VHH binders against q93235. Designs and how they scored, part 12

Target 1, 248 residues: q93235
Amino acid sequence: IFMKTLDPKVPRFYGKGTIIGVNPGVGYQPWLKERPDSTLIKYNLRDQKSYKAYLEQMKTYLTKYDSNATETRECGAGDSNDDLEKNPDALPCRFDLSVFDKGCSEKSDFGYKSGKPCVIISLNRLIGWRPTDYQENSVPEEVKDRYKAGSIAINCRGATNVDQEHIGKVTYMPSNGIDGRYYPYVFTKGYQQPIAMVKFDTIPRNKLVIVECRAYALNIEHDISSRLGMVYFEVMVEDKPVEEKKEL
Below, E stands for the ipSAE of ESMFold2; O stands for the ipSAE of OpenDDE; V2 stands for 0.75 times the mean of E and O plus 0.25 times the DockQ between their complexes.

## First folded at step 1 (VHH)

Design s16 (framework vhh_surovatamig_d1)
Fold by ESMFold2-Fast, scan of step 1:
Structure s16 (fold): chain B 248 residues (1-248), chain A 124 residues (1-124)
Amino acid sequence: as target 1 above (248 residues)
Amino acid sequence: EVQLVESGGGLVQPGGSLRLSCAASGFTFSSYWMSWVRQAPGKGLEWVATIKQDGSEKDYVDSVKGRFTISRDNAKKSLYLQMNSLRAEDTAVYYCARHEDIVLEPDAYYFDYRGQGTLVTVSS
């Protein structure tokens, strides 16, 4: 006799008893609303029109971080959003986009023009969720050199052995991942969801690369079938002649 | 400049009815799934009802099924919750909430905006 806690009558998109989850999903940008079923980021270096939609989507996404000093506050390394649960008048931490100024800013066309495209990585918002630190000797090897207590490390790899051979060098901004000072999330005006960017420095031309990115904290479990703690997308940076447009 | 403004809350006796409204502005209302969520004093947030962009799909928490009806008017950019046969346990602040564009966890609703809420008190 097995006692399951799962109620098959609960709607598939509803968290049991509350509207909170226990394990965050991972999202990425640019994702185009016109192609909601596509995870493909594909463009031609020789055709600026081929990546214009991705740049506009990234710019639009980042307007959410236009700071209003009256709705957000400056936060140092020891700060957090803990006060948001105790005091409804407390202000959430302001997220500073200048951390992306090394090749993943609007001024650098998010790396697209140079063939070093940047991708935004974020965790889905879970009300009251906070990252839990790994024990010192339990940090996964793939993030060991970039893990910081109180933060969520990000690691992106090729999804298959072939993709891993092709993915090349990857730069993470911030290098230590998503800072825990922006947690917990609660429903409040001015909340700024923290993000990281991943820059593909040496991705090969004219090859489809399937990428898997994982988020790392003790309380983040990785499950491909439930799409928890990880995300997949494909990148294809083409370097080919622009097709001549014919009349009619 | 996304705004969600709830109205229609108030004091009502057990067995009574209320209709809540939510006026949306600053975004393309017809492109989003919408929900009603509530928070009773001293309790956590509870999802109440969800409606698809075109109104073709609706879901409810079991405790309100058959008593509450969610609806929307995309032309008026408005979301509604018709509440019938109200009980003391329905006493809560009710929030209009907009769903996130991308959700990866199928067992949870994620919202990127909610209004200031409207108080519903069921008391005799």
Scores: ipSAE 0.005, ipTM 0.269, lowest interface PAE 10.0, mean pLDDT 81

## First folded at step 2 (VHH)

Design c14s (framework vhh_surovatamig_d1; at its last look DockQ between E and O 0.07; V2 from the best seeds 0.00; counts 0 for: pae E 8.9 > 2, placed apart)
Fold by ESMFold2, look of step 2:
Structure c14s (fold): chain B 248 residues (1-248), chain A 123 residues (1-123)
Amino acid sequence: as target 1 above (248 residues)
Amino acid sequence: EVQLVESGGGLVQPGGSLRLSCAASGFTFSDYAMSWVRQAPGKGLEWVATISGSGGSTDYVDSVKGRFTISRDNAKKSLYLQMNSLRAEDTAVYYCARGYSEDFTYGDYLDSRGQGTLVTVSS
């Protein structure tokens, strides 16, 4: 829905808000590389072929989280990636996909087959950035009940009043959002970018819903004009008869 | 295979100049924005400058504006950073990095970097 600039070699979203020490943008999956200008997730519940590409993109994207005993380490309570910037021999924390097993895993086709599609939410890889916690009395209202210090909360809403009426129930996995222990991002082999998923449990059939998702930490500013701290995509889950193949 | 090779680092006095180079291979260089990032001893990575694939747009971190100039030569598949009026706080390993590619991941800003070249600014 958002077009590239007229000069395709001009960078989009580079600079102060995009790379290091500045405000991050938000990314999502599935985003189909063969249709790079489109942010539309559209499929027909009655036609498994219509969502197969999204499943394949999700599976491919998630292979980066396969277990790598020599390239990552287990991180428990109190562990973090703080040491990565100072110690070239430090191993990054391993990101555990099991949090997504309740309806946003391959076993459930990431919710697509049940009309409850899951979308991965990530912060754009911004070198050296790490989240700063809100004070208790400054947590934004839309995430206050789910916010946990040390995490980056995610909230998704309909982009317009009509979309908000239609978006329905949204489930966040993990509920607190993206775990901040995986920051800062560094150029290290084996680094596993932390993610969250959003499941659209009750999105209507045959209606286009424009979704806005925002990431929340004290040092994430939201700017609609530059798209900092947020991402937009469209979802249309169809439920219509598959046209019959005509014989000749 | 994508390769980025930095060169041109060294020891220099405060107020001096250096020019860093980055040789790129294994991808269509002109299709990608390119960046310089740096890592000071004991510090995190800091973005320094970015230049568009065409070379028509540039941006810089405030601390280097007016002192550093990013440029590229798409025919030679090379990225450059001219560093003037160097200060002690510019001491770092400098990396060239390939910028956002919409073909890869929506919203990604950086997907690869070279091995780095050390710049030391001291008396």
Scores: ipSAE 0.011, ipTM 0.301, lowest interface PAE 8.9, mean pLDDT 79
Fold by OpenDDE, look of step 2:
Structure c14s (fold): chain B 248 residues (1-248), chain A 123 residues (1-123)
Amino acid sequence: as target 1 above (248 residues)
Amino acid sequence: EVQLVESGGGLVQPGGSLRLSCAASGFTFSDYAMSWVRQAPGKGLEWVATISGSGGSTDYVDSVKGRFTISRDNAKKSLYLQMNSLRAEDTAVYYCARGYSEDFTYGDYLDSRGQGTLVTVSS
């Protein structure tokens, strides 16, 4: 179905066979529009200019959460966007960015300056879609320790064995992944897309690491060949002397 | 592995026409909306057009409406962009992409793209 009257920032097509499919895709930030062919996050710790674009992209991306207080509501524990489907006057839950204050906020340069870069993980918006919880005994092993019912767990690994050896410690914010309170996605003004951040705490310097991040819910399928339910990107944190470019 | 390979780019005079093709592999092609995006010299990536999985619905950036036509052949796993009445401002590297995004604000709708094909519109 094509809905032309919709917010241009929201997909105009929904349903099977349309722009929005039945399985959520996984996306990541920062992704630089200036380098569309690249899924590489590469910067030099010693060169602030080298990671400025990433910071700006992250900032720009997060501006969408600067919503008017009149368009969203605070959702406490036990509250969710479930009401959006039942109450046309209900306001969508305001996303709380404070969950990223421990090293993945703008104040910390999203970890880039410190060599612990943060990456935003998100799912594309499917109208009416919400995560289905695993049964307690059916939670995948890789997320079992962090999984919380009602959330979408995120797990990032090295794509290869070598990458897995290099990826180091990874911190998830929040630990249980994307907060399910913000689901289902409803086509309403003010809806804020929930996200999680992944922090690479001990990623090696001067090495390329291919990262695979998967989202976990019962109704999220994983397929490596089609990259269903997962996303790939590369991270390289350089630590090299900055060559003074002679400004002509 | 998801693969998208663009072709058909080249040099064309203003007012001319060009047809781009994209060969897709590594996924169920018909299950995904497909898009063309482009990057002009010195500019960021721009959304151009999207077509639904079935091909029944299409969308275009305003600047190309009436001039460009996106189409697909699911049997051949191919995406096409017919570009007519080309203008200098259409000069760009054109990428075939899986998914949809108008302004890339969310960045989660385009998950794969090809290496691109260069389209140069010049007299």
Scores: ipSAE 0.020, ipTM 0.406, lowest interface PAE 5.6, mean pLDDT 86
ESMFold2 (binder alone), look of step 2: mean pLDDT 81; pTM 0.836

Design c14y (framework vhh_5c3l_4; at its last look DockQ between E and O 0.06; V2 from the best seeds 0.00; counts 0 for: pae E 7.4 > 2, placed apart)
Fold by OpenDDE, look of step 2:
Structure c14y (fold): chain B 248 residues (1-248), chain A 123 residues (1-123)
Amino acid sequence: as target 1 above (248 residues)
Amino acid sequence: QVQLQESGGGLVQPGGSLRLSCAASGFTFSDYAMSWVRQAPGKGLEVVSDISGSGGSTTYADSVKGRFTISRDNAKNTLYLQMNSLKPEDTAVYYCARGYSEDFTYGDYLDYRGPGTQVTVSS
């Protein structure tokens, strides 16, 4: 049983011999609770009902950022959650959702209505974990143009060659990926999980596309077999006449 | 490949106890947070508890707080859920899942889960 008497802001794993998880997993949204076995994001452009659940899931997910201003602080350039480990009175950095306003906000139905669906990418929370920057000359080619030190770059590709041909243009918000200033994760009230969104701008209609998204930091290992540092999901944007559901 | 397999489920009377286990393979177990999620009949998935890779941090849904205890043995690649004071509303299929979840919303950080084990609490 967790001893609640310990300061939640202090990592509880200290000392020689402690096994610490070092590799965060990658997650995505929307993932519908009513379809737990499905990693497929499928909807029909002509049927608002078909993507309503996804919108609701996205909205619900993002409500966690509607935190009390008293529980978070505004973090400008140069600020980070590093203070959380050093200062017990420090408030976690407030996550700025405005970075998603260009097509991946609620106002835009997260791109679903327009056929440019957005997907949230996140990393598993490991206490004390923070991304390690690549050296300038060691940044992987696939993210080199978008990489920024202090961030976790995200790159999404088709899982297969066919998928890669179909995935089309992908936009990342922010372009540099997940902002690292929100790290390290500390088990404290008010902590806001940093996220990035991926927008599929030119995904074909009526085709299934298997997507692989990878997170990039020096200390993030990629392994296909264990899906370490990556996540898979499928996207299908249909454009079909809506069949009148015969009300039984 | 990543594999998770739950065990320890069964039928128990209200007030009883069960201990679930999850055997993990195909990945470095200690590198990942782990979660227990459940699905009751007619309901969606609910995250009930999660634990950090090291085991140093745990969280619980309000519905199970004080009754359930999550733990892990990284040397054995095994996740546990001790369930005490079981209630009929705890009846569900319980799944071991890899990853964390924020605010106990399924899917936030989860990427794999096992086939599940049935827990039935009934008089």
Scores: ipSAE 0.019, ipTM 0.273, lowest interface PAE 6.0, mean pLDDT 86
Fold by ESMFold2, look of step 2:
Structure c14y (fold): chain B 248 residues (1-248), chain A 123 residues (1-123)
Amino acid sequence: as target 1 above (248 residues)
Amino acid sequence: QVQLQESGGGLVQPGGSLRLSCAASGFTFSDYAMSWVRQAPGKGLEVVSDISGSGGSTTYADSVKGRFTISRDNAKNTLYLQMNSLKPEDTAVYYCARGYSEDFTYGDYLDYRGPGTQVTVSS
């Protein structure tokens, strides 16, 4: 008989990155609700069952971006959600998933079956927050070649020297990160949280890699102790035979 | 439409007690984690406590631990905050806030709040 597991999902980042504040935290998917205290993404390439839950989580999370002409609007270059703060009838900008079609969509199992897993990166929602641009000469070196004014750049690296040696090639989708047109968030019905994806193209087999991803805008500070402006997760892509069960 | 309505605020002397209530409607209350957040005059927002959808897990800010108790009654769609040993620094507007459901990502927090109730602690 199946017992319903009590869901211990309670937000963990108290006093920092709150719904009203000045500095966002960073979130990621896939995060399995069945293991809420774990940030580990681990699976075996030879065992489709080992990554099925991650695919289901990604698909479920992304259903909120289905087209909705009555609750969202199309936004072009130079648009934003600024009207939402003062106009209760304004529609939030629609977020289009097509940028992820080259290897981070359901068609490709979000890269899991090829050993190149995709991870969604988002800013945790803060009411009224919007990105502020770096001055041209103050863009951090990690993102200088990809940064675009009006956007929030994403960069991922290995958390330790060993992880940095192992993380391999990382592809950012879009390259310049999250477009600022989807801000601010103000509890608007139909709001579509903007996201980026990071694809780990050459992550090694059978090695644990601890990943640190950071979001970059002038008004995002990074604080390791409180995890502001950054997120950690672990990736382990195994390639090993399925173990035989031992008889009693 | 999601609605949250706080009540039970007021004027109380230092060392006194208050119990805040939050009536919820327009969503399946037991599916959502809930929080109490406060804002003192001229200051930023502080999360004081939260509780899981089932009520089985609670957390507290260090500033209120041991003095405040969060609880919920899922049959009545009501969230509570029992505040004991009140101090002048507890003076704030207290908001009931809903956590994310099904859309929860690592690091996400709250997606709706009520209008708040004033708590004033003074002699």
Scores: ipSAE 0.014, ipTM 0.315, lowest interface PAE 7.4, mean pLDDT 81
ESMFold2 (binder alone), look of step 2: mean pLDDT 85; pTM 0.863

## First folded at step 3 (VHH)

Design a01 (framework vhh_8h63_2)
Fold by ESMFold2-Fast, scan of step 3:
Structure a01 (fold): chain B 248 residues (1-248), chain A 121 residues (1-121)
Amino acid sequence: as target 1 above (248 residues)
Amino acid sequence: ELQLVESGGGLVQAGGSLTVSCAASGFTFSSYAMGWSRQAPGKERELVAGITSGGSTYYADTVKGRFTISRDNAKNTLYLQMNSLKPEDTAMYYCATYLTDSFGETWEQYWGQGTQVTVSG
């Protein structure tokens, strides 16, 4: 009865790093419910119907940030969700979507219409987890110019040498990645999970690009088989004539 | 409010068998993956078995062939049947779940209070 392959639609259970809340997994959006085993984001710039489902998925995902001012609070630099563990009356930090107004907002169709698609990057919710800072001299080279203490830097690259040649310019929002003020996560009403967006500014037309994104903090290990600290997906932005209905 | 309540632990001789159970409430049990983790004194908590909503299973190498995980969705109950028990299996056993949002990309990990299994040699 129980000798079945692991269901790709359900989170895998791998061991200590996943179970004891030590290492977060990384997820992305948009991911389509009708194709739950697919990591492919594929659309045709000339066919709005080809990317409508991705836009709807992104919009639906972001409805969780519709703010309730009484259930959240404004957080400035130096603030955090630390009080949530100790004080039942403390309010979680409100996450502001306006940080994505540079081409990754709903009003810009998340860049899809312009051929500069945006992808949401998030960490799975581990109770009590928070990022640990790198020492200044030990920040990984690929995020050194965008790393901020207290935060989680994001870096996306082509998964192979060919993909890296094709991926082009990538923009990160916020530039410093996921801000640590929204950690730790505690199961409480009104908690708003922080996210980052990655915009593919110059991704080529009619080419499949395999993307690898990693999250960077001292206490994040990278392990693709356990879905820890990194994620893979594919992007294909087509620029092809739309097939019209032919009547005989 | 999500609750996981383990039961069925106890004392058992090496080579013996024991079944532990987990009663789940406060979420749609049949829709979520469930697991069993254990923690021995002075050791980190480790996953020993997992089962998806569809019934696919995972086992740690240390228990594979000896332990069987199963679920009863009508009763909102998770089971772990433990056979050929060894002194090294002595641990507190925790029921666990991952609550996934509708996007499948974020998971919240939850644990029960645990049930103690002691295997004498």
Scores: ipSAE 0.014, ipTM 0.257, lowest interface PAE 7.4, mean pLDDT 81

Design a02 (framework vhh_8h63_2)
Fold by ESMFold2-Fast, scan of step 3:
Structure a02 (fold): chain B 248 residues (1-248), chain A 122 residues (1-122)
Amino acid sequence: as target 1 above (248 residues)
Amino acid sequence: ELQLVESGGGLVQAGGSLTVSCAASGFTFSSYAMGWSRQAPGKERELVAGITSGGSTYYADTVKGRFTISRDNAKNTLYLQMNSLKPEDTAMYYCATYLTDSFGETWYEQYWGQGTQVTVSG
């Protein structure tokens, strides 16, 4: 007999961007708790106080990767989190932050001081979700040069024609995107969510740029109204004299 | 040992109000996104209200404007204030921890309690 009973303690996925089965939303950092409804990253290059909160948020977000040696394992070619579903003693793959050492690390203030700010891009956690590879002839043009089978490519562009003229050169780390070895996502103590970083190498000073980032895999559909497979945020890097403190 | 203990459920007439509470222990409560999900007879469990560690809130369209979620980090307690209750709000209400995205738009339930029953008569 083929009787199936749903485990009542199986975790559930909810929310406005809720996907039944296949399409993750995209998130970004730094997102500031004091401005939770804002998607604006705005700072003045000449005023360290203006970007200190962004740096602290980035550092706080990345602390989850600092030291999980007993709860994670090194994953090589052919490894994945599939083992977590079959073996209760299996450990999730350890995510290596050294991939961000080319200008998007804590030691480089995540590019903020140099006016080349880095933004973390992540996929929302869908239990059991795995990226599906494009066929070789169906990879979208905008990621063709950076797509790797088994991975999720990231592409960021200006949201409008004006923003696209202003966004300038963008660097992706890792260049091939988010590696599929960190999937499927499962609720486990040591799970390390894979991330990518996007570095805005030549973003202009004193101009608001609206950015659209998309994640690319065959089973990722792009829908901004549901925040599925893509995300919007704004960046403004100011270069202005520091305001004097108001005196009594 | 992570524990979530719900209380405050009961019988209430349509149009009335109830507050349910959740006492948390065994983890750093202030670091977790928390929420309330409910399961009505014959229906799947749904998230009705959520609150991030930073205090941002989410509400399902079915309860928006009527329910208010809040947290007291000093007391390790989560609250759901339910106003203008309807018979359709009858359900077992579960306190839970969540993983959420940077927008608070998606919520993944991790740990939950045994629930507290809310029954609204019409």
Scores: ipSAE 0.011, ipTM 0.328, lowest interface PAE 9.5, mean pLDDT 81

Design a03 (framework vhh_8h63_2)
Fold by ESMFold2-Fast, scan of step 3:
Structure a03 (fold): chain B 248 residues (1-248), chain A 121 residues (1-121)
Amino acid sequence: as target 1 above (248 residues)
Amino acid sequence: ELQLVESGGGLVQAGGSLTVSCAASGFTFSSYAMGWSRQAPGKERELVAGITSGGSTYYADTVKGRFTISRDNAKNTLYLQMNSLKPEDTAMYYCATYVEDTYGHTWEDYWGQGTQVTVSG
């Protein structure tokens, strides 16, 4: 069977299909297929079962990078996927997951057990799209300290004034965001989509925080109504007693 | 079940024209971007053309000005009109779509079986 099977009872697979354009949308993980309408990441630090599904989803998402390893090549600072449009024999750059080894790896349970959960941020695929560097004087204030030419900076804030007071310290991995060397996407076999992770280092216990993350490059515009260049999700890290198990 | 079925391939002489078609089923065709990729003997698969639900198009440098991608949403059909064909255009041509949910939580590339185009010359 040459085509992948799509379950017609899973409506989410039909929610989006635009892949040619000038302004990418933003996606995130972990998202649980059991609650497809929910953007809430909620768990209780005292209940390991409450975050097991999020850990499994993160692991499942990241296996895409393992399964394509033999169809990719190592890329240094000067290498990119630019030649994929002209050379059908070129291998796409391999995405290095070790950039997440400082608190956002599988070894650290993606920060969940320690109350510092990590969230994957990605751009939706657009055929032939490449990030355009900001002119030196036009880098937005909120990312100028972490912006690097050739990359897409990520910035996450509280969606309201109250959320911003509560969100606390946020760490970005890598600090400069998503590397532009992995663009363009052109349906190349073995392509590895670049991602960044955001770690919520000091998010408060027992408080719902609405998070807004934006991606920054000269050719990315932010549109709240269509979710272009930005995404919303909610995080709630609880620290509450677990119901005692009945002993019989 | 998402299905993509290509047709219209064949043997043509250099300088000739050919149209290949892709019949799509099992999804809301009009809402999805579609593409054409090709794989020549001994080469990897490459994207040659793409079209959005809104009709915006993309073409690889190798085919710009010679190939035209189009869609008929009423018939759930994607087309690739190939003009000024060259021997180097000889390849298996695949219809493709990328399925991604609203938040990018899931994604898959879907390909058809392909249709062979051979250019002599």
Scores: ipSAE 0.255, ipTM 0.617, lowest interface PAE 3.6, mean pLDDT 83

Design a04 (framework vhh_8h63_2)
Fold by ESMFold2-Fast, scan of step 3:
Structure a04 (fold): chain B 248 residues (1-248), chain A 120 residues (1-120)
Amino acid sequence: as target 1 above (248 residues)
Amino acid sequence: ELQLVESGGGLVQAGGSLTVSCAASGFTFSSYAMGWSRQAPGKERELVAGITSGGSTYYADTVKGRFTISRDNAKNTLYLQMNSLKPEDTAMYYCAAIKDSWGEVYFDYWGQGTQVTVSG
């Protein structure tokens, strides 16, 4: 009788002329589907309703890691998903969310209640892509102290000089960034996308801060126009009184 | 210019077999992940099979065990071998080069498609 026209899970065609396999884009969460054109994370510390949607989006995003041990395998140092390309029975590496237990877990409301919000950073899945290590003497200065061979380092800064004055202390989890053992991405049913989290430890109250995050590996180029290898978003943590409804 | 040209569709009886092919040009085919999607009348578009540059394959549950995707990098050609065809397999079949964005799989360079009709 009543027509339903929404199809939420249909693959979408993009336009022609793009090349794949060369340079990944960078994404972030929480991105709210109800505000798809907005890159603003804005909430009031004194109003739990103002950040509930961000917490629910973070939780929803992380449900993809709720798999059992038989669908994934433990991967140690030096391991990778290379076996997935040669062996149809190989299992993808299990991604362990406990690396975020330093204030960016669900138990800590992802830092939102304490005014230290956490943001998920991921590389857009590029089929067959894997990170290439920098030579020891060519690691960019801004990630040199946190770069680990086999990983993708993340660095977030204020987008302008004013934002950089305001952004304050930033903590990265894992400190070395996104681990390369979860690459390459292939069409694997149980694949767990690796992520990093960035915690804004001392972001100021009642100030809009524009953040620029970049991903670092030898084969990642940064392209502002196409948002390849980098991403922008804004954070505003308000600390304002909440008044209850008043009638005239 | 990246170009994909599907062929090999046609009318086939239920229980029969058919192979559709996709000729690729204008890009380094061996470096791309490739896939087959289909759209039936009144239904949503679905990815039925995918193959990475390294040869790893994916199949939708609706076709697993009946369809086989393969690629010939020397000929820049993608294939879909369809066995034990059912009337519900009737659809326009599209070849795609595949990329990812925001954790979702998206398809670039959809060709004109090739019609497969299964009578029963």
Scores: ipSAE 0.014, ipTM 0.226, lowest interface PAE 7.9, mean pLDDT 79

Design a05 (framework vhh_8h63_2)
Fold by ESMFold2-Fast, scan of step 3:
Structure a05 (fold): chain B 248 residues (1-248), chain A 121 residues (1-121)
Amino acid sequence: as target 1 above (248 residues)
Amino acid sequence: ELQLVESGGGLVQAGGSLTVSCAASGFTFSSYAMGWSRQAPGKERELVAGITSGGSTYYADTVKGRFTISRDNAKNTLYLQMNSLKPEDTAMYYCATYDEESFGIYWEQYWGQGTQVTVSG
């Protein structure tokens, strides 16, 4: 699986001869544009320079949520983007980054300095797509305690048995995953794509952990070969003395 | 309202050339990656060419060196120039929009009705 995600012969555009626009793919940040073929997040806790690029990428990604208030509206509980399909002049809901203030904010260096790195999880934009609720008795066990009707639950696990032993405690923000109020997307100006963050609270030092994250709703199927409903990335949090460069 | 309208398909002899076009409306064309996929009867749909909003291109190995994808943002139009056509290029050709995921990969968001290309041998 890890080898397949880094295979340079696998095209970035994926089409398999079936209609794929009805099932969302899953993406993550920080993804470094300088290393576009890499899914590895690797840094040394004792070397601030080793994670600077990840922090800068996280900040850059989140600047799109700083959009003008006139392009978005504040949405409370029960409000949604439901009218965007029928009213092209309707304003999309503003996404509130304060839900990440429990250790995944810019002020917290997104958990990197403390060895509890945060990763953004997002779904690609599908025109007119909405999450469909599971029947109450058919919610998958791995998300049952965090599933909320109308939303998309996220679950991250170790990709292999060894990775699952090492991944440790994972915290999800928001706990119920990606809020369905931000759907559907219909090319609306000022649209703010909803995201979730995953915080690796107890990931071990000096070990490579391969992570598999899945998005859960009745109309999301999981298929790694098509990159549908799931994503892989690797995390390595090192705790090693900083190597001093010898001078002439 | 969102529309992609393909045109320019037709009958052509092996070794010939053809350009298909896709007229886009109802969205900010210049902000989206665009692509061409094709499907022959009884076969899976294949992505043959893609172009990002920034102009970077992708080609399937089956068409690389023969097909050229381009876009005209001022006219909201996507093009596929097909050279050295082969009978195996016979298919319905579909225009599609793609949204970039955080990996820089793209998923088919919306596609048109298609335009038929038939290559005789």
Scores: ipSAE 0.014, ipTM 0.314, lowest interface PAE 6.8, mean pLDDT 80

